# VH-VL binders against NAD kinase (nadK): the designs that were tried, part 16

Target 1, 268 residues: NAD kinase (nadK), of Syntrophomonas wolfei subsp. wolfei (q0aze0)
Amino acid sequence: MKIILVNNRFKENTEKKAQEIAGQLSALNVEVIIDNGLDEPYAGTVDFIMVLGGDGTMLRAARRYGQRAIPVLGVNMGTVGFLSNIEINELAEYLPLILREEYSLEARMMLEVAVFQQQSLLTRVFCLNELLLRSNSPRMLSFALEISGQKLEPYRGDGLIVSTTTGSTAYSLSAGGPIADPQLDAFIVTPVASHIINKRPLVVSPEREISLHLLEEREAIIGIDGQIKMDFGAENRVLIKRAPHPLLMVNLKAKPFFTSIDRSLQRQ

## First folded at step 1 (VH-VL)

Design i7 (framework fv_inotuzumab)
Fold by ESMFold2-Fast, scan of step 1:
Structure i7 (fold): chain C 268 residues (1-268), chain A 123 residues (1-123), chain B 112 residues (1-112)
Amino acid sequence: as target 1 above (268 residues)
Amino acid sequence: EVQLVQSGAEVKKPGASVKVSCKASGYTFTSYYIHWVRQAPGQGLEWIGGINPSGGSTTYRRKFQGRVTMTADTSTSTVYMELSSLRSEDTAVYYCARELYDFLSGYTAFDIWGQGTLVTVSS
Amino acid sequence: DVQVTQSPSSLSASVGDRVTITCRSSQSLVYSEGNTYLSWYLHKPGKAPQLLIYKVSNRDSGVPDRFSGSGSGTDFTLTISSLQPEDFATYYCMQGTHWPYTFGQGTKVEIK
């Protein structure tokens, strides 16, 4: 068995814990590759991915490995979040189940984001939560949204979020989007526009293609999962569609999504 | 089994149009771009263009712009390429091909190809 | 457009020979995170092209290990370590980093 341990090199406690876990797994005849985010993703064949950290570390793992159809387990290191399944102090208890492959998998849709400059592809990236288009100045953006070739009336505001159902509790929630069951496959299109009364969030089929481009020259940013940023101008366009493969998330114990989000909203 | 199956050979007169089909099976049709590539007799492979079946957006090589139209029918998992104003130089075998573009896994190439459709343009 | 040039345009070889084909692009094919989108295809008359190598050096599933790819930036090589009878074909490289996608002109590997 070969396992990738994904962690954050900039958290000393997490790095030490990753090395401890790697030693434990090696003693059980498991080959371990540590991915701390500094190098390119591991290119070899792997049986399982264990993510040590919070939601941010899981989002990075999903971008790096989510399209490979490998089981991914989120192990929480004390950070509040929705993407981990077990806590670090529970790992020893669940490790025999992991090694015997006694778990279920939840498929989580991902976005494929392609950014063009005129006719040239600048970048193509996958993400688990969302793409955010936002103004990088006090000026409102004027932009075009097309859904499966259908041109909507121009948008004027601070931006737009295109989210997966997993991302419904991230930036889309803050912008007034609906809370979605992560077992549902759909795109959620949420305006970031405090001054547009009649622009509502849209819930559309994951088979739709979404495109965005600016109608006026403005300083804007494309953000991906809150972790990748790039400049976006009038000569750019972005295409968003469902990624070819979902992220396969390991389920070792029941996690009460609806009660968890309900409590989170009550405290907010 | 992942496969692309194309329509049969066509013989057309100069000035006519031809429409070639490419039927996909064994995978999620809307998750992959489909491209068209041709090979004229004695020539190399030439990329014509591609289509995103999810939204129908297309990208064509400049020399074919205005003569080529690519469409997708999601209900039948079929991509079409129509080439108009045919000339004798358009005589070629036309292939459809699936593109896996996976930036993070590092895989991007034409991994599954149709069997090819011979289009002959002559009187 | 990014120009892709193969060398040689043709070569003659015998079974068991080591064959090397080169591919040069007019600009860098390096993309985000260091990924380089150059692929190699085998094409025989009457058959569809077949993917051999993707992302410079990765063999497609089922491709024999005698085929290998290498290179970086603008210069790439396909090597066949010990040519087999079924390997007499035309080989194409393709760049998928920049739109429009472009193929090399092809290299025909012929029987000596």
Scores: ipSAE 0.000, ipTM 0.394, lowest interface PAE 15.5, mean pLDDT 84

Design i8 (framework fv_inotuzumab)
Fold by ESMFold2-Fast, scan of step 1:
Structure i8 (fold): chain C 268 residues (1-268), chain A 121 residues (1-121), chain B 112 residues (1-112)
Amino acid sequence: as target 1 above (268 residues)
Amino acid sequence: EVQLVQSGAEVKKPGASVKVSCKASGYTFTSYYIHWVRQAPGQGLEWIGGINPSGGSTTYRRKFQGRVTMTADTSTSTVYMELSSLRSEDTAVYYCARDSPEYGDYAFDIWGQGTLVTVSS
Amino acid sequence: DVQVTQSPSSLSASVGDRVTITCRSSQSLVYSEGNTYLSWYLHKPGKAPQLLIYKVSNRDSGVPDRFSGSGSGTDFTLTISSLQPEDFATYYCMQGTHWPYTFGQGTKVEIK
């Protein structure tokens, strides 16, 4: 068996724990590939991906490996997040089930984001939570939103979020978007500080293609999962589609989404 | 003189809300983003979020979503940060700071003097 | 979130010493246009933080030339060539390339 261990080598406690786990797995004749995010993603065949960290580490793992149809387990190293399934102190208990492949998988949709300059593809990335278009200057944006060939009335405001259902509790939530059951496949389109008071979030089929472009020359940024920033100008267009493969998340124990989000909204 | 001046110290009970102000002077208020950063006793600096005073758009660190609200009043050149459902771990000095993404620095060049918020029963 | 880690967490030094503080990020801080948004701050108890260095190596207005920044990609260094009495403080790096902005945990420079 070959496992990719995704970690943050620069976190003191996380690095030491990753080394311990790698040694433990090696002693069980499991080949371990360490991915700390600095190098290119491992190109070879692997059987399982174990993510040691919080939601941010899982988002990075999803961008790097989510399209390969490999089971991905989130192991929380501290504060409980939405994307982890077990705590680090529970890993020893669940490791035999991982090695025997005794777990269920939950499919989570991902976005495919393609950024163009004129007709040329500049970048194609995948993400688990969302794409954010936002102003990078003290001026509101004027932009066009098109859904499966249907041109909406122009938007004017600070930006727009196109989110997966998994991303409904991330930046879309702070912008006034709905909380969505992550077992549903849908795009959530949430305006950011629209100057028109009744611009509402849209929930649309994951089979639709969404395009965005600026109607006036403005300084703007495209943000991906809160981790990647790209300049976006009037010469650019972005296309957003459902990614070809969902992220396959490992379920070793029940994690009640609705009670977790309810508690989070009361506290943080 | 370019400066950011914050409101005075606050003492709050757990569960209460606090609203801290940050008044800008000496520059064009709508040309610069304002961010909020805190430091709890014995801890490091922690970014909370930021606001574009021109459009009112906000970005918040995930752990504060649902509890923090940032607003800007262009008539008084003042940014506000309101933090609700206060806990003892929210005891910290809260700073506002100016950045200039329009110039491409993405750094905090002017800081307010800080506001001590104490949460105790 | 992009994690930023400083080394050391603290150090003891004397006036006139050369002090080096490192900052490492969990992923590259190069922005799409090729710029790197890594800044350094000085913080003393009872005072607001002060910007020292922005975009890796540019000194802010009024910052003495004994402060210098260097590095690329994921590894960055702040150097104080000859420590002065007013330099005993906590130093923080911050990345502004990826959202959300993140600070390092700080490095305390104390009197030996």
Scores: ipSAE 0.000, ipTM 0.373, lowest interface PAE 18.3, mean pLDDT 85

Design i9 (framework fv_inotuzumab)
Fold by ESMFold2-Fast, scan of step 1:
Structure i9 (fold): chain C 268 residues (1-268), chain A 123 residues (1-123), chain B 112 residues (1-112)
Amino acid sequence: as target 1 above (268 residues)
Amino acid sequence: EVQLVQSGAEVKKPGASVKVSCKASGYTFTSYYIHWVRQAPGQGLEWIGGINPSGGSTTYRRKFQGRVTMTADTSTSTVYMELSSLRSEDTAVYYCARGYYDTSGYEHLFDYWGQGTLVTVSS
Amino acid sequence: DVQVTQSPSSLSASVGDRVTITCRSSQSLVYSEGNTYLSWYLHKPGKAPQLLIYKVSNRDSGVPDRFSGSGSGTDFTLTISSLQPEDFATYYCMQGTHWPYTFGQGTKVEIK
């Protein structure tokens, strides 16, 4: 068996525990590759990916490895989050199940985001939660939204979020979007501080293509999973599609989504 | 040694359905997507869609949506493609192929292919 | 969909000849990290297609060095420096940068 351990080298707690876990796995004759986020993603075939950290580390792992159809397990290191399945102190209990490949998998859709300047592709990235279009100045944006070639009335406001169902509990929730069952595949399109009072969140088929561009020259940014920031101007267009492959998340422990999110909202 | 072995040739009448199998061996079945590509007589290769063998998630090319169903059986390491409402234009050799991942972590080509299954649709 | 066009549709050649096949895409195939996802395949009737070249210019394991790929952006070329008997086949380029995956129409290399 070959496993990738994904951690953040610059977070002392996660780095030390990654080293300890790697030693434990090696003692059980498991080949271990450490991915601390600084090097290129591991190119070889692996059987399993173990992510040590919070939701941010999982989002990074999803961008690096999510298109490979390899089981990914989130192991929580004490931070509150929705993308981990077990706690670090439970790992020893579940390790025999991991090694015997006795677990269920949950497929989570991802977004494919392509940013163009005219006909030229500037960047193409994948993400698990969302794309955010937001003003980079005190001025409102004026922008066009197209869904599978259908042109909607212009939007004016601070921005727009295009989210997966997994992302429904991330930034889209904070902007007033609906909570979506992550077992459903859909785009959730949530306005950010719209000046037009009747602009509502949309729930759209994941087979649709979503296009965004500015109608006026403004300073704006595109944000990906809250981790990647890119300048966005009137000469740019972004195309959003369902990514070719979902992230395969490992379920070792029954985690009741609806009661979990309900409790999280009460603590808010 | 990676191998993809497909089921034998089929002859169907217009309006019928066909189900083609692709049995994988020599690697971890659930770690790679399996795609389907066809070649009609005198035509080029055409991508139909792909399936994640873990969980069964599928992506189909739009023109086949509603007629194609892909499924996976992890106990036998076998992927199936079923095409319904067959027309004469569906006469083709159907290939299964494994998706390849490079250092970028992105699938962008097919590294191993099945031998092909000829499906003939004639009245 | 990104359109991929090959030229020529067919050609006749003799063993030992240099053969060039071109592939043009309707949009740039450059990925966000600078990678260009253009691959070439060899296909013979009754046989499985075979990967030859990936990311424009990288030969797959076991592929003879007479096969080479070049190009950038939207224009790509497959070259066979000295054609061998086993090379009479149909060649396809495929773009993997944009969804859905699209193939060129194929170039048939026939015996003169």
Scores: ipSAE 0.000, ipTM 0.404, lowest interface PAE 16.5, mean pLDDT 84

Design o1 (framework fv_oberotatug)
Fold by ESMFold2-Fast, scan of step 1:
Structure o1 (fold): chain C 268 residues (1-268), chain A 125 residues (1-125), chain B 107 residues (1-107)
Amino acid sequence: as target 1 above (268 residues)
Amino acid sequence: EVQLVESGGGLVKPGGSLRLSCAASGFTFSNAWMSWVRQAPGKGLEWVGRIKSKTDGGTTDYAAPVQGRFTISRDDSKNTLYLQMNSLKTEDTAVYYCTTDLGYYDSSGYYEDYWGQGTLVTVSS
Amino acid sequence: DVQMTQSPSSLSASVGDRVTITCRASQSISSYLSWYQQRPGKAPNLLIYAASSLQSGVPSRFSGSGSGTDFTLTISTLQPEDFATYYCQQSYSTPLTFGQGTKVEIK
């Protein structure tokens, strides 16, 4: 068995825990690859991915490895999060089940995002939560949204979010989007501070293709999972599709989505 | 271990020039957006400017007080960030920090925040 | 430019106290707000990003809340190492701008 341990070297304790866990796994004849974010993603074949950290570390792991159809387990290091399944102090209890492959998998859709400058592809990236188009100045954006060839009336405002259902509780929620069952596959399209009063969030089939471009030159940015930021101008176009593979999340214990989100919203 | 080490600070007369360097190690510098942030003695933090990775266009942005006087550049082969400061004013006196820019694009896609220890620039007659 | 205003500029507190610092943006910045801690003679240290996300390794007594224009940093049970200056920063638009800082002093 070959396992990737994903951690963040810049976070106190995670490097030490990763080394400790790698030692334990090696003693059990498991080959371990440590990915602390500083190197390129491991290119070889692996059987399992263990993410040590919070939601941010999980989002990074999903972008690096989510398209490889490998089981990914989120192990929480004591911070609040929605993408982890077990706590670090529970790992020893669940490790035998992991090694015997005694767990279920939950599929979470991902976005495929392609950014163009005119006809040239600048970048292609996968993400678990969302793409955000936003103004990078006090001036409103004017932009075009096209859904599977259907051109909508122009948008005017601060921006737009295209989210997965997993991302429905991230930036989309703050912008007025709905809370979506993560078991559903759908795009959620949420306007950010729209000047046009009838622009509402849209729930769109995951089989559709979404494109965005600016209608006038403005300082704008696209953001991906709150971690990647790129300049976006009138010569740019972004194309969003459902990614070819969902992220396969390991489920070792029940984590009730609806009661968890309800509790969070009642206390904030 | 991730390190950002600034150098090149010192005493300069008003109207003079100075070049700061920031040597980076422990991460893939070429993928990082890099920033300079300054802090005048006893005062708050002020963002100076940033430079994007070459993959993201290698463009620069500056705060209004330094626009036209300061230039940010990078040498990815040496893992080094630079701040060229021209036409220095007494109000440019500050500790200058080399840091990763919030929300920068990197190959890992991770949010990273790392700061150097700072280098003091004193502009006085 | 987005202007960031912190309140208060300084406060005195005792170990064990609950401390609240407020930051207001001149325009909506969604959740693009970070909180930094700076101890005397040291570089700033990130505590919170995206308004409410705790940076790994930061003690759980620190929490952030808010969206749009009004944001709050809370330290639930002040510890000796928490006597420092705290800054909010918006990353919604360039130039990035910091609040003026809040100094938390020993009472």
Scores: ipSAE 0.000, ipTM 0.444, lowest interface PAE 12.9, mean pLDDT 85

Design o10 (from o1 with heavy chain L102E G103W Y104E Y105L D106P S108Y G109Y Y111G E112M Y114V; framework fv_oberotatug)
Fold by ESMFold2-Fast, scan of step 1:
Structure o10 (fold): chain C 268 residues (1-268), chain A 125 residues (1-125), chain B 107 residues (1-107)
Amino acid sequence: as target 1 above (268 residues)
Amino acid sequence: EVQLVESGGGLVKPGGSLRLSCAASGFTFSNAWMSWVRQAPGKGLEWVGRIKSKTDGGTTDYAAPVQGRFTISRDDSKNTLYLQMNSLKTEDTAVYYCTTDEWELPSYYYGMDVWGQGTLVTVSS
Amino acid sequence: DVQMTQSPSSLSASVGDRVTITCRASQSISSYLSWYQQRPGKAPNLLIYAASSLQSGVPSRFSGSGSGTDFTLTISTLQPEDFATYYCQQSYSTPLTFGQGTKVEIK
């Protein structure tokens, strides 16, 4: 069995804990590959991915490995989040279940984001939560939104979010988007500080293709899962569609989504 | 929008102490890792040390020449970064910059994006 | 500590020239390399992060490449405002370290 252990090198406690867990797994004849985010993703065949950290570390693991149809388990290191299934102090209890493959999987839709300059592909990335288009200055953006070739009236405002249902509790929520059941597959399209009355969040089929481009030269950025930032200008366009494979999230412990989000909102 | 302003520099004798302040505005300071970088007259950039966000442990790291003499701290309620400099040496003479040590998630480093104007510290008799 | 060595230490160039600056790390730092520009009397300005990503607001004539130990900053068509000192910086491990700088001077 091969397990990738994803951790954050720059958090002192996670690197030490990753080494401890790697030693425990090696003692059980499990081959461990440590991914601290600094090298390219491991290219070989892997049976399981353990993510040590919060939601952000999980988002990184999803971007690097989410398209490989490999089970991914989020192990929380102290910060409460939505993407972790168990706490670090529970790992020893659940490890035998992991090794016996006694768990269920929950499929989470991912986005495929392709950014073009003119006709040239600049980058193609996958993400679990969202793509954010936003102004990087006090000036509002003017931009075009197309959904499956249907051109909407121009948007004027600070930006737009295209989110998965998993991402409905991230940036989309802050911009006024709905809270969505992560078991639903849908794109949520949420305007950011729109200056046009009646621009509402849209919930659309995940089979739709969404494209964005600027109508005026502005300082803008594309943000992906809050982790990747790219300059976005009038020469650029972005195409967003359903990724070929969902992220397969490991479910070892019942974590009721609705009571978790309700508690989170009340504790603000 | 986003700005860092250093203060507290000046002339000090060897063996003395100074505290530098860095006032942050226009971003969520409490989520930012912050660094101090210095530059001796006519020389290159030298990293002094860093403080992580409280959510990432709030720990500090220092370059060897200042370890044990300098202390970095932060007050998130005031959006202010500090550098306490003790047992100052003539070799500490430099312009001191505070800068965002920009991590959008600690595994992805976006560099030191925002810099203050710098504050001059001169250590001489 | 990771040592960063830049070459050349200085160069003379004319407006319109293509300028190349290299940076070598004493050990592999993956893509954890940033490039900074410092004009005389000013604070440094971030140009490139993650070895090849252009910082927002930085002109497209600047580009970065490389991974592991060898990195390059290229200015495709030098402009008058580009006469400055350039620094590479690794963030792979603590302590963070800068190269010694490359001064781009008027020929």
Scores: ipSAE 0.000, ipTM 0.403, lowest interface PAE 12.7, mean pLDDT 85

Design o11 (framework fv_oberotatug)
Fold by ESMFold2-Fast, scan of step 1:
Structure o11 (fold): chain C 268 residues (1-268), chain A 126 residues (1-126), chain B 107 residues (1-107)
Amino acid sequence: as target 1 above (268 residues)
Amino acid sequence: EVQLVESGGGLVKPGGSLRLSCAASGFTFSNAWMSWVRQAPGKGLEWVGRIKSKTDGGTTDYAAPVQGRFTISRDDSKNTLYLQMNSLKTEDTAVYYCTTVPYDYVSGSYRYFDYWGQGTLVTVSS
Amino acid sequence: DVQMTQSPSSLSASVGDRVTITCRASQSISSYLSWYQQRPGKAPNLLIYAASSLQSGVPSRFSGSGSGTDFTLTISTLQPEDFATYYCQQSYSTPLTFGQGTKVEIK
């Protein structure tokens, strides 16, 4: 059995904890590859991915490995979040179940984002939460949105978010989008500070293709999961569709999504 | 259009210092891992060092021949990569290329050295 | 350090030939291998990444294979623009290292 252990070297004690867990797994004849985020993703075949950290670490792991159809377990290091299934102090209890493959999988859709210049593909990225198009200056954007070839009336404002249901509680929520059950597959399209008052969030089929381009020259960026930024100009076009593979999240114990989000909202 | 333009090369004496710059445009520089690669006249490619994006830790790594003498840095506000070269030796004579790669999630791998500048010549001689 | 050794150091070929270049790593690098082309007087150009993935815009006559320690670049039908020097490069561990290069010359 081969496991990738994903951590973030810049989080306090996570590197030490990752080495400790790797030693424990090695003693059980499990081959361990440590991915601390500072080198290329491991290119070989693996059986399981264990993510040690908070939601941010899980988002990075999903972008690096989510398209490989490998089980991914989020192990929380004490950070409050939605993408972890067990706490670090529970790992010893659940490790025998992991090694015997006694767990269920929850499929979480991902976005495939392709950025073009004319007909040339500039980059292709995947994400678990959302793509954000936003102005990189105080000036509002004017941009076109197409959904499966259907051209909507122009948007004017600070930007737009195209989110998965998993991402409904991230930036889309902050911009006024709905809270969505993560077991539902859908795109959520949420305007950011629209200057056209009748532009509403849209919930659309995950089978649709979403296209965005600027209608006039502006400084803009495309943001991915709040972690990656790309310049976006009038010569660019972005195409968003359902990624070929969902992230396969490991369930070792029930996690009450609705009570968790309710508690989170009471804190802010 | 992606462009990387190196500058700052020239003739220096052994023991001297030189700073190379690489101006980047046409991509989101702040997300890119950047490298310097050199090529001595008539010789093969030699990796000098790299600097990761700040999101991926912003760390630097160097090849043994330049460790302790060269420093790679970046200024994301200016979309510029730097190579500070100290204690230059005659064997540092080479064309220096700055390189960058987009992150490719399809293979789960970064593509190193996808975008290359035209190079800038550094000649270290007496 | 991971040492990368290419074979052959040079070869002579004609347009239309199948050309094969090999690269050997001193230790396992999984699939963390890229192939580059450098034409005389030009900067290098990425052909293959992750051992077998073709870079966007690169002609399909180029292909890569291998994993672990042994890797191969194949040009199925050599074209005039393919007379160049080819380099393998590992990105498994720092320092990143290139092979010594293989020069593909006109016969």
Scores: ipSAE 0.000, ipTM 0.425, lowest interface PAE 14.2, mean pLDDT 85

Design o12 (from o1 with heavy chain L102S G103I Y104A Y105V D106A S107G S108T G109E E112F; framework fv_oberotatug)
Fold by ESMFold2-Fast, scan of step 1:
Order: sequence, then structure tokens, then C-alpha cells
Structure o12 (fold): chain C 268 residues (1-268), chain A 125 residues (1-125), chain B 107 residues (1-107)
Amino acid sequence: as target 1 above (268 residues)
Amino acid sequence: EVQLVESGGGLVKPGGSLRLSCAASGFTFSNAWMSWVRQAPGKGLEWVGRIKSKTDGGTTDYAAPVQGRFTISRDDSKNTLYLQMNSLKTEDTAVYYCTTDSIAVAGTEYYFDYWGQGTLVTVSS
Amino acid sequence: DVQMTQSPSSLSASVGDRVTITCRASQSISSYLSWYQQRPGKAPNLLIYAASSLQSGVPSRFSGSGSGTDFTLTISTLQPEDFATYYCQQSYSTPLTFGQGTKVEIK
């Protein structure tokens, strides 16, 4: 059995805790690879991925490993979030179930994002929550949105979010998007401070392809999961589609989505 | 170096069956969409059908003249594409090419970037 | 089905000439168009994709333009190896369809 431990090197105790857990796993004859974000993703085959941290660490793990169809378990280490399943102080209790592969899996769709300069591919990334197009200056953007080749009326405003259903509770929510059941596969397209009256969030089939480009020469950025930023200009365009594989999230403990979101909203 | 090598062509009577194979090398076959394109002697190109990668659903699409008679399949463990041809007609006489279908951006820049040398199928008595 | 019509069906040209081939779609296909070259007895070779993007390794004398229904392939300075048949192909919708071909012959 080989496990990758993903942690956030910038959190107070995560490196120390990762080493402690790696020692415990090694004592149980489990091979452990630690990924603290400094190196390239581990290229070998593994049986399980354990993410030690909050939602941000899970988003990074999803981008690095989500397309490999490997079970991924979120273990919360302080910050309450939506993507962890158990708390760190519960790990010892659940570890025997992990080692016996006695757990259920929940599939979460991901986005495939391809950014082009003219017709040349600049980068291709995967993400769990969303792509954000926003202005990098005080000036609003004018941009084109195409859905499966169908050109919509131009958008004017601060930007646009293309989100998975998992991402519906992230930046899309703060921009006025709907809360979506993460068991559904769909794109949620949410305008950011649209100048055009009646631009509404769209919920579209995950089989759709979404294309974005600027209609005016402006400074803009593309944001991925709130963690990666890329310059975006009039010579660029982005294509978004459903990623080939969903992220396979481990459920060891019942954590109903609606109970979690209700609790979060009550705290404001 | 990308190589596509078709085989299985030959002479067959109307109403007969034939299976073509395309052996692929030099790229990650399992990630590729693949098509069959045919060309009747002295005529133009005609798309036969395609198969998507398994990661993109593994679905097939066919041109109307072959729908219900031809079946495209793939074996990713052998890096091989197949075309099963049933109920063959004289109009199916053509050189059959195997192609890789490149999509730099899904559904936007779609093209046949590599072609095999073709295999001749002759449907005649 | 999207029908692709090329014009002319054939043309005669000399080395050094500028050659223009047109392709018309029966409905709008945006920029979902590719151009292929087929030399006698050989498999086709990709020249242009996405209406105007030159395939890596293809000489810069080849260029494509157009969008919607009307498309053009231009060879700015014809070379001996360019005497071949050229095909346009739409990838906007299935079934994928080719034009009937344009044969470029030596004058």
C-alpha cells in the first residue's frame, strides 16, 4: 500500500503532524510520500491520497492528483471547511478502515481549463471549484461568452465565474450564484458585477464547452480555485470543459452537504 | 514518431464482412480520439466514423451510409483501433485510412493530424 | 448535414504562381474548418486547422482565412511539390464532411 500525504507547509503544525502520521503509517507497513507543495507532483502509482489541512489544501491536491482516479480523503486540521470528511483527532479511529479499504467514494466533477494565445496552447490546468475572469485594473471588461459554439450577447462588468457544483459554495456564492448539490454535474456561470441589466447566473450541462475572450484591449486575469493567477489579454482565449475524471472523495463519516452549508450560513 | 499501420483489407463479396485493424505507436493511444476516413478509387475523402477516448466517454459516431453496418472499437491495451464492416456493398470499395483526431481545445480546433497509409477494401464478386 | 463545396474543382498553375482555393459551407460552421493536401498515391496531410492556423512543419506559403460559410486556402508562391489535391473539412457537427477536392495541376 502506498499513500501520498498532502499538507500545507505554511500552516503552523502541518509539517510536524504530517511526519507524525507518516511514522504511524510506516509502522503499519504503509509506504508514504509527503507532498508539501515544494516539489512536482509524485509521478508514481499510489493507492490512496490523504490531505492534511483545510479546503485550500484539498484544492491543491485535486489539481495535482484529481485526474488519476485515486481515493482522496480530506482530514481537517483546524479551519472548518466543506471538503474535509474527518478531523485530525479522529484519524486513529478511522485508519483501520482506510487500510482495509472500507469506505465509500463520492465523485466530484472537475473543470479542464485550457488557455490559448491565438491558436497556441499556453497552459492546461484542472480545478475543483472555479475559473474566475476578472479585470486587473479599475476598468470594467467587455468580453464574449460562447456556450457550445452559441455566442451570447456581450458581457460588460468586472468579470465572470465558471464553477463546478462543488465550487457553488466558494466564490460563485459571494457573486450571487446558486448553492448547488455537489452530487449534480453542471457548470454554474455567474457574472461578477455585470453592468448589463438582467445578466443572470446560468446552470448549464457539463457536456457543454464554454469559451471566453476579451472584446476590448484590457488587462485581466484568469484565477483558478483562488490559488493560481494568469494574465489574460485580448490575444488570449480560454476554453472550459468537464475534466475527464471526477475527483474521488472518500467518505468515512456521514457529513451531509445540506447540514454543513446550513451551519456555515448561520455563522455569516 | 507517430505511426499508424492499417491492415485487414482485401477482396470480399457483397453482403460479406471484414475487420480492419490500425496499429498505433509513438503517442499515448488511450488519450486519443480516432477516426476512419475512406476514399473510393479516383474519388474524394469521406469520413466513416470516430471513437472518442475512454476518458471522454468512449462513444462512437458514424456517417449515414455506414450507420448500423459498421462498428468502431478500440483496445487500449494493444494500442489498436478496429473497424468491423458488415453487410458490405460495392459502394464500400475504398482505401480506408486510420487517423488520429487532435483537439487542441475541445470542440474548437478539431483536425486529423496523423494518417496511416491506408488499406484497400474491394467489394466485388 | 453540413455540405462542403469547393471551387474550382481543378486548376492549372505554374511554379511561382499565387493559387487560391475556396470552400463554402451550407450553414455557418464558425471557424471549425481544416485544409488537407493529398499528393498522388499518398495519404492526406494536414495543412491548416481552425480556418487559419498553420500546422507545425507546414511551409508559410500556405495560409487560410474565412469564417462562417466562406473559406479560402492560399498558396502564395507555388512550388513543384504543391501539385496535389486539396480538401477542406468541417468539424462543426457530425457527420464530419469534406469538400469534393480541388486538383492543382501543372500548366
Scores: ipSAE 0.000, ipTM 0.379, lowest interface PAE 18.1, mean pLDDT 85

